# VHH binders against q84jc2, part 298

Target 1, 232 residues: q84jc2
Amino acid sequence: MSKMRNLVEEKFLEFYESWVIQLELYLHQLLIAHNNNTMSETELRHLISKLTTHHKAYYTAKWAAIREDVLAFFGSVWLNPLENACSWLTGWKPSMVFRMVDRLRKSRVVLVEAQVKKLEELRVKTKFDEQKIEREMERYQVAMADRKMVELARLGCHVGGESVMVVEAAVRGLSMGLEKMVKAADCVRLKTLKGILDILTPPQCVEFLAAAATFQVQLRRWGNRRHYVTHS
Key: E = the ipSAE of ESMFold2; O = the ipSAE of OpenDDE; V2 = 0.75 times the mean of E and O plus 0.25 times the DockQ between their complexes.

## First folded at step 18 (VHH)

Design lj16 (framework vhh_8fcz_2; at its last fold request DockQ between E and O 0.82; V2 from the best seeds 0.85)
Fold by ESMFold2, fold request of step 23:
Structure lj16 (fold): chain B 232 residues (1-232), chain A 126 residues (1-126)
Amino acid sequence: as target 1 above (232 residues)
Amino acid sequence: QVQLVESGGGLVQPGGSLRLSCAASGFTFSDNAMSWVRQPPGKGLEWVSGISGSGGQTQYADSVEGRFTIIRDNDKKMVYLQMTSLKTEDTAVYYCARFPYSELWKYLDSGKFDYEGQGTQVTVSS
């Protein structure tokens, strides 16, 4: 099958390629800040703010695009197959970032008891919210498999005015439900990120953000290298 | 063998200009984002500027934005830092840097920056 891109996919591909390259350059900044033990709290918080602004810009662009075509974000053309395989509702599971928090337990910068307690409370909350979304996704899948939906899909195979209108309504309903679930997952991701950054000290935030960016860069590099070698 | 060779440093007056060069060899240059970093006297490393592998994307530290320009030439395997309106606080040893994807976790875990070149001294004074 030929690679097909609609206008939404092409615009977001251009955005995302620029966005991820900028993330790689921010990673250089984070790694140098992680090395530099003489940076002030003000300097570190400024860098952290640049990273949060960069991530907010991603969600701003994403939410504009999913309003037009949420399906573009399932099996995205701007991600390689490895990156797509690691996606849960168009991104990492919200709780996955706690693997990056867990690396701080082995860090030279020790987490104090109060931080550990707050991080565990946040982890539990995040997993609870994930489970709520997974239950909602299952209910959505059951509703999609409803006998009425199966019959609408069967009718849609026959070209005609009524069949086309009914199929379009069914597709619109599916897209609206999917958009709501994607936005719910993104809100959990943003709440979790904000919660982690509020608990951590500025040097710990730099290490956490660097770990998250490193994992994203590694997935992209490994997926691209394997794909590139296959085509070379 | 991986090698980065910085050059073009020197003594310059405030308000002056200078162009730093970095010659790269021993790795696939166009696949690597590159940065300039600097170490002012008595301080730790500061990130200055970065450029994507293709050269199409750049970032600058706030302290140098509008005054410095990072450029790369993938055919010659060179990275440059064009510096203008130099200030005394720009005095430092300047290094070009890459963060190989295979070593990212090592850098993060150790917190140590692995120099691949000797650096070039820039001194801004009257």
Scores: ipSAE 0.828, ipTM 0.945, lowest interface PAE 0.6, mean pLDDT 85
Fold by OpenDDE, fold request of step 23:
Structure lj16 (fold): chain B 232 residues (1-232), chain A 126 residues (1-126)
Amino acid sequence: as target 1 above (232 residues)
Amino acid sequence: QVQLVESGGGLVQPGGSLRLSCAASGFTFSDNAMSWVRQPPGKGLEWVSGISGSGGQTQYADSVEGRFTIIRDNDKKMVYLQMTSLKTEDTAVYYCARFPYSELWKYLDSGKFDYEGQGTQVTVSS
């Protein structure tokens, strides 16, 4: 039986489909800009700003949605299985983006020593932050096996008036904890992205963003083909 | 073989209009977002407009926003660029472009955009 989508899932699915389509179009812009050595710094910065705004829009929508139902993001019906498999706490793993940075180092892009140093510092910090979140998540997961969750599991099989209220209360409690974790993770993501973009030059930013978008678009494409998922 | 054939260019006065066409073949057209790009004299390629595979979403460069309209006909495998209020700075060779998923990294790594069409010349002059 197809998993019934709740309202939050449906709304975010629609949003995300549109958002990804827009991302692909931005990718076209980034690729062309990357290959255009005559673009001014101002023009590049403007493009970067459009992309960063696009990404911010995602998190704005996400945070609004998780306030309503954070559990929807642990299922993430808008993602294919491959995308989900690559997910770390409802999104991309922050340290992953440094692979894109490493790619820049191997390309025609020349990073000065000062940039390399700053990027390394940021990498270390990002990893540290990830570990902190992972520890918190571990603690939270262990705590899930408390009396409240046991009651939730028990009552989940016995739907009645009073029982429903108890279950709902338990779910709310769980959701609050999960929401905190998701937000913490997203903060690390955003800080990491901002950090990278602050270190890189505008041309380097364009290349980085193009690489990131390429990865995301291809991951979705590959996943959809593999699982015969068609998104509008 | 993938083919993109642009047409509709020409000489026009400032404030004039042109409609560019791109005939596509050799690939699943509806599965690919399409863009128009242009190369002004003495400058590199610049992105002009893009349209999603279904045609439901579009983007425009700031320089052409409100003046240009991109549309597509998936049944005919055509992409169009309606240009209005043309300016001298719109003078360029215009190309219809696709970005196949399999070639995205190649485009990124090469530093060169490999356009598949011959382009169509648009000249805006008094």
Scores: ipSAE 0.887, ipTM 0.966, lowest interface PAE 0.5, mean pLDDT 90
ESMFold2, look of step 18: ipSAE 0.808; ipTM 0.935
ESMFold2 (binder alone), look of step 18: mean pLDDT 83; pTM 0.850
OpenDDE, look of step 18: ipSAE 0.885; ipTM 0.966
OpenDDE, second read of step 21: ipSAE 0.880; ipTM 0.962
ESMFold2, fold request of step 23: ipSAE 0.739, 0.783; ipTM 0.907, 0.925
ESMFold2 (binder alone), fold request of step 23: mean pLDDT 82, 80, 81; pTM 0.839, 0.832, 0.835
OpenDDE, fold request of step 23: ipSAE 0.877, 0.884; ipTM 0.956, 0.965

Design lj17 (framework vhh_8fcz_2; at its last look DockQ between E and O 0.80; V2 from the best seeds 0.82)
Fold by OpenDDE, look of step 18:
Structure lj17 (fold): chain B 232 residues (1-232), chain A 126 residues (1-126)
Amino acid sequence: as target 1 above (232 residues)
Amino acid sequence: QVQLVESGGGLVQPGGSLRLSCAASGFTFSDHHMSWVRQPPGKGLEWVSGISGSGGQTQYADSVEGRFTIIRDNDKKMVYLQMTSLKTEDTAVYYCARFPYSELWKYLDSGKFDYEGQGTQVTVSS
C-alpha cells in the first residue's frame, strides 16, 4: 500500500531534494578546491562558510517543519531505507563524523599533536552528549505508558466524538517530547561539526567537508540503486 | 567513453563578452551535474560555476557572480558559459567538468583532478 504523505512530508521532501542537489554542487566545489594548492586561506574560508551556511539552512528548515509535525521525521519519506537505517534521532549520529576525521589522519593530512588532542577531547564530549540524549529517550519511551498514551492505545485509530480530543492530546504530548529530543540531538550535531571545523585548518576543513559530503551522497546513491528509488 | 569538448574561447578586451560551449557524450547527460572550471596561468584549477542535471539549480564562484551565467541544454547535451564584463583575471584555460559520481573517493584520495577535455583558452587583455 502506498503511504499517504502529509503536507509537512511533501514540503520537506521537496526541500530536501533541492538541498541535496545544492550539496552535490558544493561538493564539486570542495573537490576542486581540495586539489588546488594555490587557493588562498581567505578563499578556502569563504567556501567553508558557504557549506556551513548550507547546513544551517537544513536545520532551520527542519526545525520549522518539526514544529508542525515532528513525527514526519521519524518516517523520513525523503530518505531511502539505507539512509533511514543509518539515522539516529532523525539524522546522522554525531560521533560518526569522527570516522571522517580518522580518514584524514590516515590520508596525507598531517594533524599536529595539539589538534589530535583537541579532537579526542571533542570525541569524548560528543559521545557523552549522545549518551545523555539516549538516556533521556529511554526515560521518555518508558514513560510513554502514561494515561494519555494508554487511552490512545485503547481507542485505536478509529475514534469519534470526544475520543478524538483524547487521542489528539496524547499525540501532542508524544510529539512535544520527541521534538525536544530531536532538537537536542541536532544541537549535538551542530556543536560537533563546529568543534571539528574550529580545530582543523582551512585546507583540512575542505577535505573533511568533502569527505562527509561524499559519504552522504554515496549513501544516498547506493540506497537508491538498491531500492530503485529516484531522487532528482 | 566520456567526452567533453570545450569551445568558444578567444581574445577579448576588458569589459568584453564570450560564450563558451561544451559538448558532452558518453554518459547520461541529464543525470549529471556539470561545472565549468578554469586554470589561470601559474595557478591551480579553480571552480567557476555549476549547474544541476535538470538545470534548475546553479552556483557561481564569488569572483564571477553576476557576470557569468551557466546554462545547459539536455536535448543537445550541451553546457554553456556566458561570460560578460570580462576582467584580466578571468584569463585562463576553461574546462567543462562532469560531476564525478562514480569517482568521488578517487578525487579525494588522489589529489588530482582529471579533466577530460582539452579546454578552451580565454584571454582578456587590453
Scores: ipSAE 0.877, ipTM 0.960, lowest interface PAE 0.5, mean pLDDT 90
Fold by ESMFold2, look of step 18:
Structure lj17 (fold): chain B 232 residues (1-232), chain A 126 residues (1-126)
Amino acid sequence: as target 1 above (232 residues)
Amino acid sequence: QVQLVESGGGLVQPGGSLRLSCAASGFTFSDHHMSWVRQPPGKGLEWVSGISGSGGQTQYADSVEGRFTIIRDNDKKMVYLQMTSLKTEDTAVYYCARFPYSELWKYLDSGKFDYEGQGTQVTVSS
């Protein structure tokens, strides 16, 4: 069961493989740019815009795919969607990106106090949004623990008549709720990314984007088959 | 062990064309993305163009898009840069560069670019 991807998952993984290759080409460009003091601010902003657009394209494709089948991104087992959901809604916790900001400060990037203050405010807001989403996930844990739905899943069959209609409606409601929650988590990820890029200067944005892309590229290389979109 | 040899540079008039070549050896060529970078006189390195390991995806700097074409031949272990409509601003030493999978953090932390080749001079003047 867990060994086989459905069509939605296969299409997205093909997209993701291509998307990572393009990210690696952008990363090479970023690596060259971060050492070139003669680049204009306009050139740097255009490169930053290309990276931002590339990240938006990832989420656009992902949201189209989860609209068709959100549960494919959590796995294909009704009995254990909560275990999958604890991987934090199909991605990294949004606040994990601040570990990359911290790494950047340990290396070459010097931030002024005004930037540090704004980054701290953003970190607190991001953590607050995470906690709000975690509370909403508790409702879906209760829905999946419903004993009637667990019993039906154990039988591996449909129960006819009015009971089947109620179960099908509940499953549709859970899927719609999970889709909304995944989009909410991704929205926090995107808002946090844009917030960081708005606070940093263009050269600092290049350094940050290069570090973030490097982290993602190295994670993919370390565990190739296990670090697709459902693993990292 | 890794070796990149650039060639094909020269003196050309504005509006002219050149084709740069880069011969690669000492690594699995098709596993690596390749880029062209250039160093104009008195300036830092500029990224010019990149191509994926398979050759299926390319990127170009805005200043060269529509004028330059990056091509690779994995059987011959070559990467090329076809340059047309050359401008005086294109005058630079051109290097080919391998995507540095194993040294990404080194590049980020040190900020230095490791040249693997000698470069080839392109001079655009009348």
Scores: ipSAE 0.780, ipTM 0.929, lowest interface PAE 0.7, mean pLDDT 80
ESMFold2 (binder alone), look of step 18: mean pLDDT 81; pTM 0.839
OpenDDE, second read of step 21: ipSAE 0.000; ipTM 0.227

Design lj18 (framework vhh_8fcz_2; at its last look DockQ between E and O 0.77; V2 from the best seeds 0.00; counts 0 for: unsure alone 62.5 < 65)
Fold by ESMFold2, look of step 18:
Structure lj18 (fold): chain B 232 residues (1-232), chain A 126 residues (1-126)
Amino acid sequence: as target 1 above (232 residues)
Amino acid sequence: QVQLVESGGGLVQPGGSLRLSCAASGFTFSDNHMSWVRQPPGKGLEWVSGISGSGGQTQYADSVEGRFTIIRDNDKKMVYLQMTSLKTEDTAVYYCARFPYSELWKYLDSGKFDYEGQGTQVTVSS
């Protein structure tokens, strides 16, 4: 019932609000570092490490929460309607981060030919993995329809206890299948992020991370401001 | 009109302490994250520390963690930097800065970060 969703939703809402505040503090740090060409490589790498650790903390908390209630992550209460409208399988679409990489091609921190080639290879791989997930989701939906039709046929023939066990197994299977799909999508997100950061130099990583954080923070601010304006 | 006024700098020996203050006006102070940023001689701007609008969360640069403490007083619209165990490398002009929510893309695109105050000089020398 609603109690189970309320507990997971409230707990993750508290986590996510805190997590975004920390991201905003890191973003201020990234903005300052973005303009400082006298920072050492060691200093830049440590800042990058803090950002990657912060992103991993998000997924650690998310994966714990989806074991309790994966459906809470489809239309999440901790996101405003604009943020929810931009979601693909409970998060940012993996190929979308290449828009932030494309900004680097026009920035002061230029990409060399070897980096451009590796980034294009990664973009292609990321889109391939993304499309594979989309096809598997489609097959999952078809399989669920077939299982539902079998259940309806059995319910029509066997009104009773046998039918309830099949329905309970189907519901458990749905949640488990969605959990698997969400984790697969998150793994593509993490692999894509790591791949980009491995190709970029430390100053380029700082600019990329700043751009990605800026997009997330601004999307949240614009979505919240729109809600505030329409109610005032 | 947004104004940030830094104070409390001075000449201090290594191992000494100072407390910097930043008085804020012209914006909703408690809604804004605040940071301390410094510019050492001959170097670019360095982020030092940040504090969330509520004061519940803080971050520190590695070079100052354990030695500096950021504090805010939302009633007085003040942010402070308590500095201890000062080192020669802490010599810099120190600025306070608010998180630039409305200009994030501008700062990314222009490559320049503007601050509102004149800063306060901290000099650590024997």
Scores: ipSAE 0.804, ipTM 0.933, lowest interface PAE 0.7, mean pLDDT 84
Fold by OpenDDE, look of step 18:
Structure lj18 (fold): chain B 232 residues (1-232), chain A 126 residues (1-126)
Amino acid sequence: as target 1 above (232 residues)
Amino acid sequence: QVQLVESGGGLVQPGGSLRLSCAASGFTFSDNHMSWVRQPPGKGLEWVSGISGSGGQTQYADSVEGRFTIIRDNDKKMVYLQMTSLKTEDTAVYYCARFPYSELWKYLDSGKFDYEGQGTQVTVSS
């Protein structure tokens, strides 16, 4: 049974497929740079900037799309089931990226004590922010049983005439709350990413970004193979 | 077995042009992104350009942007690099590289990039 996709889903699917391809091309750059000890700091910083700009472009597109239909991102038809299973509030869980940082620590990369301390502080802050959002989500979910949502539930799937307006109002109310939470989560993601990149040296940033991108690309490929999902 | 064979290199004057070719075999060509990389004398491997499997997307290093063009022919299993306005700093051995989907962690962990081809020498000199 083919899932019906709305316009927002279709547009974002196309965007995301293209975005992922670009990410993979950037990943190749990162891998080459990672193995090139003769690159200048300026060159490395430029590459890092390209990647950060690429990620920012994703969120710009996402935020534009969620203004139209935030619910599309809770289905995320552009992701396979494995990717969706690993998602937290329509994206990667911010605290997860510290696993990539930990990988650096276990690799040939040497972090100085000051970096380690700052990374730990950032980890604590990130976790705190995640928990705050989760509490808000819980509060919101509990509060969903308001008059509009109760009316929506009463109407069920048999809506018509004047009932359509009631349903739409209920959905809008729900969507507004969800949009706020999704944006908050994305802000934590972006802050966390920026924080990590500000602490790491340019070579370390390249390795970190390569690791993160590798994980993302592999997760997508693994999921596609398991579920026979084809993405361009 | 994956095979990549580069050709088209040579000696040119500054401002000149060259077209490099890469013949690929041993894998599903259209499913793989391809890149050109180069190794200048005394330096490490440098990424030059990349092209998606379908050919719909391309990327270039800043140093070659506007001068180099990467193209692929999936029917012929070929990747090309058209180089124009060549500079002395473009002197290097050029390699074509397949995006290593199955070996991403290997390359990340090993600190080594394994390019399959022998490369082609490009020398820009007056």
Scores: ipSAE 0.878, ipTM 0.961, lowest interface PAE 0.5, mean pLDDT 90
ESMFold2 (binder alone), look of step 18: mean pLDDT 79; pTM 0.820

Design lj19 (framework vhh_8fcz_2; at its last look DockQ between E and O 0.77; V2 from the best seeds 0.81)
Fold by OpenDDE, second read of step 21:
Structure lj19 (fold): chain B 232 residues (1-232), chain A 126 residues (1-126)
Amino acid sequence: as target 1 above (232 residues)
Amino acid sequence: QVQLVESGGGLVQPGGSLRLSCAASGFTFSDHAMSWVRQPPGKGLEWVSGISGSGTQTQYADSVEGRFTIIRDNDKKMVYLQMTSLKTEDTAVYYCARFPYSELWKYLDSGKFDYEGQGTQVTVSS
């Protein structure tokens, strides 16, 4: 049987498809800007601002959706299996973006010593924050297995309206904890991204954002081809 | 092989209008977002407008917003740029671009945009 999607999944799928399409168009802008040495700093900053606004819109939509059903994001039907495999707590792993920065360093981008130092400090902080979240998630998952899952299993043996209410309450409890974890992860993502953009010059930011967008777009396309996935 | 053929350029007075066309072949047209880019004399390449594969979403540079309209016909494999209220600053060679997915990193690494078409000259002059 085909997987039945709930309303939150359907809505976010539609949003995400649109959002990714827009990202691709922004990518075109970024690529051209990257190849244009005559653009002013003001113009570059404006483009960067457009992209950051686009990313903020994603998280605004995500946070609204997770308030309704955070579990939808642990299935993420709007993503292909490859994208899902690369996901950490419903999104990109914060420390991954430093690979993009490293790529820039190996390219034409010249970072000054002060930038290198700041980036390294940010990398260390990001890794620390990731580990904290992972530990909390582990504790949460273990606790749920010990308490809630046993309760759910017990209730699953009974058929009736009252049992359904209890199960729903248990699921709500689980969801609340997961929502906290997801929000924490997203905060680290946003802080990391902001940190990188604050350290880099406008031209470097454009290249960084272009690289990130390229990776995201290609990952989606490769995954779709591999698994013959069409979301819309 | 991939071909992009731009046309519709010409000489026009300020305030005038032109319609550019781009004929595409050699790839799955509807699967690719398309952009118009331009290169003014003595300046770098500038992004002008973009349209999604389905044609449902569009973006414009601030400098052309409200004056230019990008549309596409996937059945005919055409992308168009309707330009109105043309300014002298719009003078440039205009190119349509698909930004091949397999070459995106090439653009990032090389810092060079590889034109797949010959472009069409737009000259706005009084």
Scores: ipSAE 0.890, ipTM 0.968, lowest interface PAE 0.5, mean pLDDT 91
Fold by ESMFold2, look of step 18:
Structure lj19 (fold): chain B 232 residues (1-232), chain A 126 residues (1-126)
Amino acid sequence: as target 1 above (232 residues)
Amino acid sequence: QVQLVESGGGLVQPGGSLRLSCAASGFTFSDHAMSWVRQPPGKGLEWVSGISGSGTQTQYADSVEGRFTIIRDNDKKMVYLQMTSLKTEDTAVYYCARFPYSELWKYLDSGKFDYEGQGTQVTVSS
């Protein structure tokens, strides 16, 4: 069944399509840069800054949109089903990004002991913050289930506009709580990203950002062509 | 199977203009973002400009922004680079490159960039 798209979903779909296209252009730039050993640290820092600014623009747009409709970000119309299936609280799972760092260490990136120590400290902190959010979300879900049982009982006893108003209030309460949780998750994502980029050298940051963008682009591409591989 | 053929290079004086062309074949051209890259003498490859598959979005290296314009014609399967206010520093072999959707991990892991064309020489000299 076709999904009904509200104004928030339509606007963010347009934004996200453009944002991903720009990410592809940045990725092409990153792929060229990691082959160029004559780039200065200043040039690398400028490229890294462009990527960081691009990611911040995503969260700026997202946080504006979730104020209006946080539920749009749970099963988003701008993502394919594979992308949605890989989401944790409306985005990438913070602790999983360290698998990309681990992959780079196995192939192209050599880290010194000080970097390894700092990355392990960040991994532990990230996992702790992630688990804290998961526990709070679980408690929130239990509280909302109790509220829903009360609402269902009231609907069975009430006729007319009061029952609709109570359901609408419950939905507003759910949305406000989910908005808080989504923003908390995004803060962990941003702290983790910043922490990794602060620990890595500029060439290593280029490798990391290229790997992260590659994963995102491939997930989108692979998910979009699923029918082709099923019926080939 | 993929072919990219660059042309339009030459010798030009500082402040001059050139238009580079790239003819593409062997892939669904409109589905791929395209870039111009260049290799100056004694330096590695540097990215110059990129354009989305639809042609509606572009990016430019800081060193060329305001002087170069990337354009594509999906009907003719062509990418162009309009170059103006040329400087000695723009001297390089210029290549067009397609975004490697199907081989992203290969290019990322290998650290090697495969040239799909021969490139075209631009020389800016008094």
Scores: ipSAE 0.756, ipTM 0.913, lowest interface PAE 1.0, mean pLDDT 84
ESMFold2 (binder alone), look of step 18: mean pLDDT 84; pTM 0.862
OpenDDE, look of step 18: ipSAE 0.887; ipTM 0.967

Design lj2 (framework vhh_8fcz_2; at its last look DockQ between E and O 0.55; V2 from the best seeds 0.00; counts 0 for: grease 24.24 > 24.2, SAP .722 > .668)
Fold by ESMFold2, look of step 18:
Structure lj2 (fold): chain B 232 residues (1-232), chain A 126 residues (1-126)
Amino acid sequence: as target 1 above (232 residues)
Amino acid sequence: QVQLVESGGGLVQPGGSLRLSCAASGFTFSDHAMSWVRQPPGKGLEWVSGISGSGGQTQYADSVEGRFTIIRDNDKKMVYLQMTSLKTEDTAVYYCARFVYSELWKYLDSGKFDYEGQGTQVTVSS
């Protein structure tokens, strides 16, 4: 509940607070763009570009922060407990966005057969990439457990500079592995997002981005109201 | 009962200035980001500017960037739009808006905001 905040956490907390506030303002733009049936395709593509640029800025900042401290992104202090509970490898699960596309298809978005086919192909590829990452993460968990047991055995028998060097090397190896896994997950997220936006028309992209931003804004608002109630 | 009441519109010459006001009531004002939206004659709604609940962050449509300033006063529950260097293309009815995200599909299906007022007319002409 009460965590010590390091420099990486403080810096990213400030960034994230600003970033999510800007996302909400972009959401207002998306909602108005949807209701303005006279907007040109060029205007819609410009707004879509602003949203993709905003998402890229998040990952640029995140990847810089991961270089400094990847563990800060597991159970992040800048997220409320509901947001953290919805996380898969420090972010939204890539295949989850297809539920959002499915809802749009059922109510407001009319897709042609070519779009449906491409979306299903992307869904399969996204799930495959997720499974690959999950298998790799399992290997790291096993490797960490094995190395931790070796370290404990060695610390019980051997002390001094050589033991410290082995522990430091193991920790550095784990951190590098976790950084690679987080970046791999983020790349799947970005590839999935780009794939969806490439398949959808500009008006459909506006609806998708509005739904996605709404989910993230709502998750933050509702989670912030709840976290003081669940633990006394 | 949420209410948003816009005022401050009028007739002004190109290059002129106006300040629009929006009085808010019936909700926790500082918890909500607010936007100004306009409807030019014969056209659909256009987003103009937005401001965070704290007032610390703002966004502007490209067409008004550098000319308009959005301001809020959480103590008085007011949002303002300071307009300068007005152009004839700025002629519109201006609305102050709050968005309710639990009803996103309502916004996506209609051309109207939840909790918008009657608006205030801004006319820029020689």
Scores: ipSAE 0.682, ipTM 0.879, lowest interface PAE 1.2, mean pLDDT 80
Fold by OpenDDE, look of step 18:
Structure lj2 (fold): chain B 232 residues (1-232), chain A 126 residues (1-126)
Amino acid sequence: as target 1 above (232 residues)
Amino acid sequence: QVQLVESGGGLVQPGGSLRLSCAASGFTFSDHAMSWVRQPPGKGLEWVSGISGSGGQTQYADSVEGRFTIIRDNDKKMVYLQMTSLKTEDTAVYYCARFVYSELWKYLDSGKFDYEGQGTQVTVSS
């Protein structure tokens, strides 16, 4: 690995560990809010805003990092194997969140017909967008044996001096497509999340966000326990 | 058996200070973020502050930001809440709490905060 690649991994690892710790603390807030019937709508909206801001911060950091090395996110050394196994194109699969919503519906959450309809529409759209990205990924994978890749493979054994610049240029060129796809996927994630939050009431949003955060935190904890991964 | 024991509460005047303590036992303390929560009279339970397992990160409710400080000692299995510039609206029973994680496949079943301690009464009054 190049020093740059390693640096990106290290920086993002530190960021992500901190980010997840903060998420867990927000989860505490969400759980208490969920059980507090005396909280005003304004207070709930404020809490929701804090969480959405937290998520936006993640993507801001991610997008900055992928500009430097998008390939770091396909290794994702900051994730344990369980988290990685659940990953779709460097993150959570957008359509997965609808299973969370469905589960909530079967619990104490009461959705009106209009909400149900809107959620279904959003689910269909999200699925469509996922498939579109997957098709693009397939196309990219087939095109991997292009001139740049062949050149990179050839030069890879003799990297030094003048060849370094050629290799770097090739890597950047090859990474551009991946970066585009990752950004597209992230956009679908963000749109899906926003869509759900726009459909749900503030109390429902809190419950949804609590469920999502719980899933993420537990996934990490279980994965770490199983694979003896330690995080600061 | 998990135990959380709060102490340090009392009667203080507005502008006064108190330090609350929570003694934890029965679980791996450093693996859990801890929170302080409070129950004001006639109101629901509200979150006050939280601290990460290592103690390196903290969060505060807007209402207490800049006035309260949460710290922990993992060697002693203690969580503290230093309260300053106390207000009448800070009057409540205070509890320390941890989140009890369920099995992974039950992630949507809302976990519970473990705050089964007696709590400690804080009364701010002139």
Scores: ipSAE 0.852, ipTM 0.943, lowest interface PAE 0.5, mean pLDDT 89
ESMFold2 (binder alone), look of step 18: mean pLDDT 83; pTM 0.847

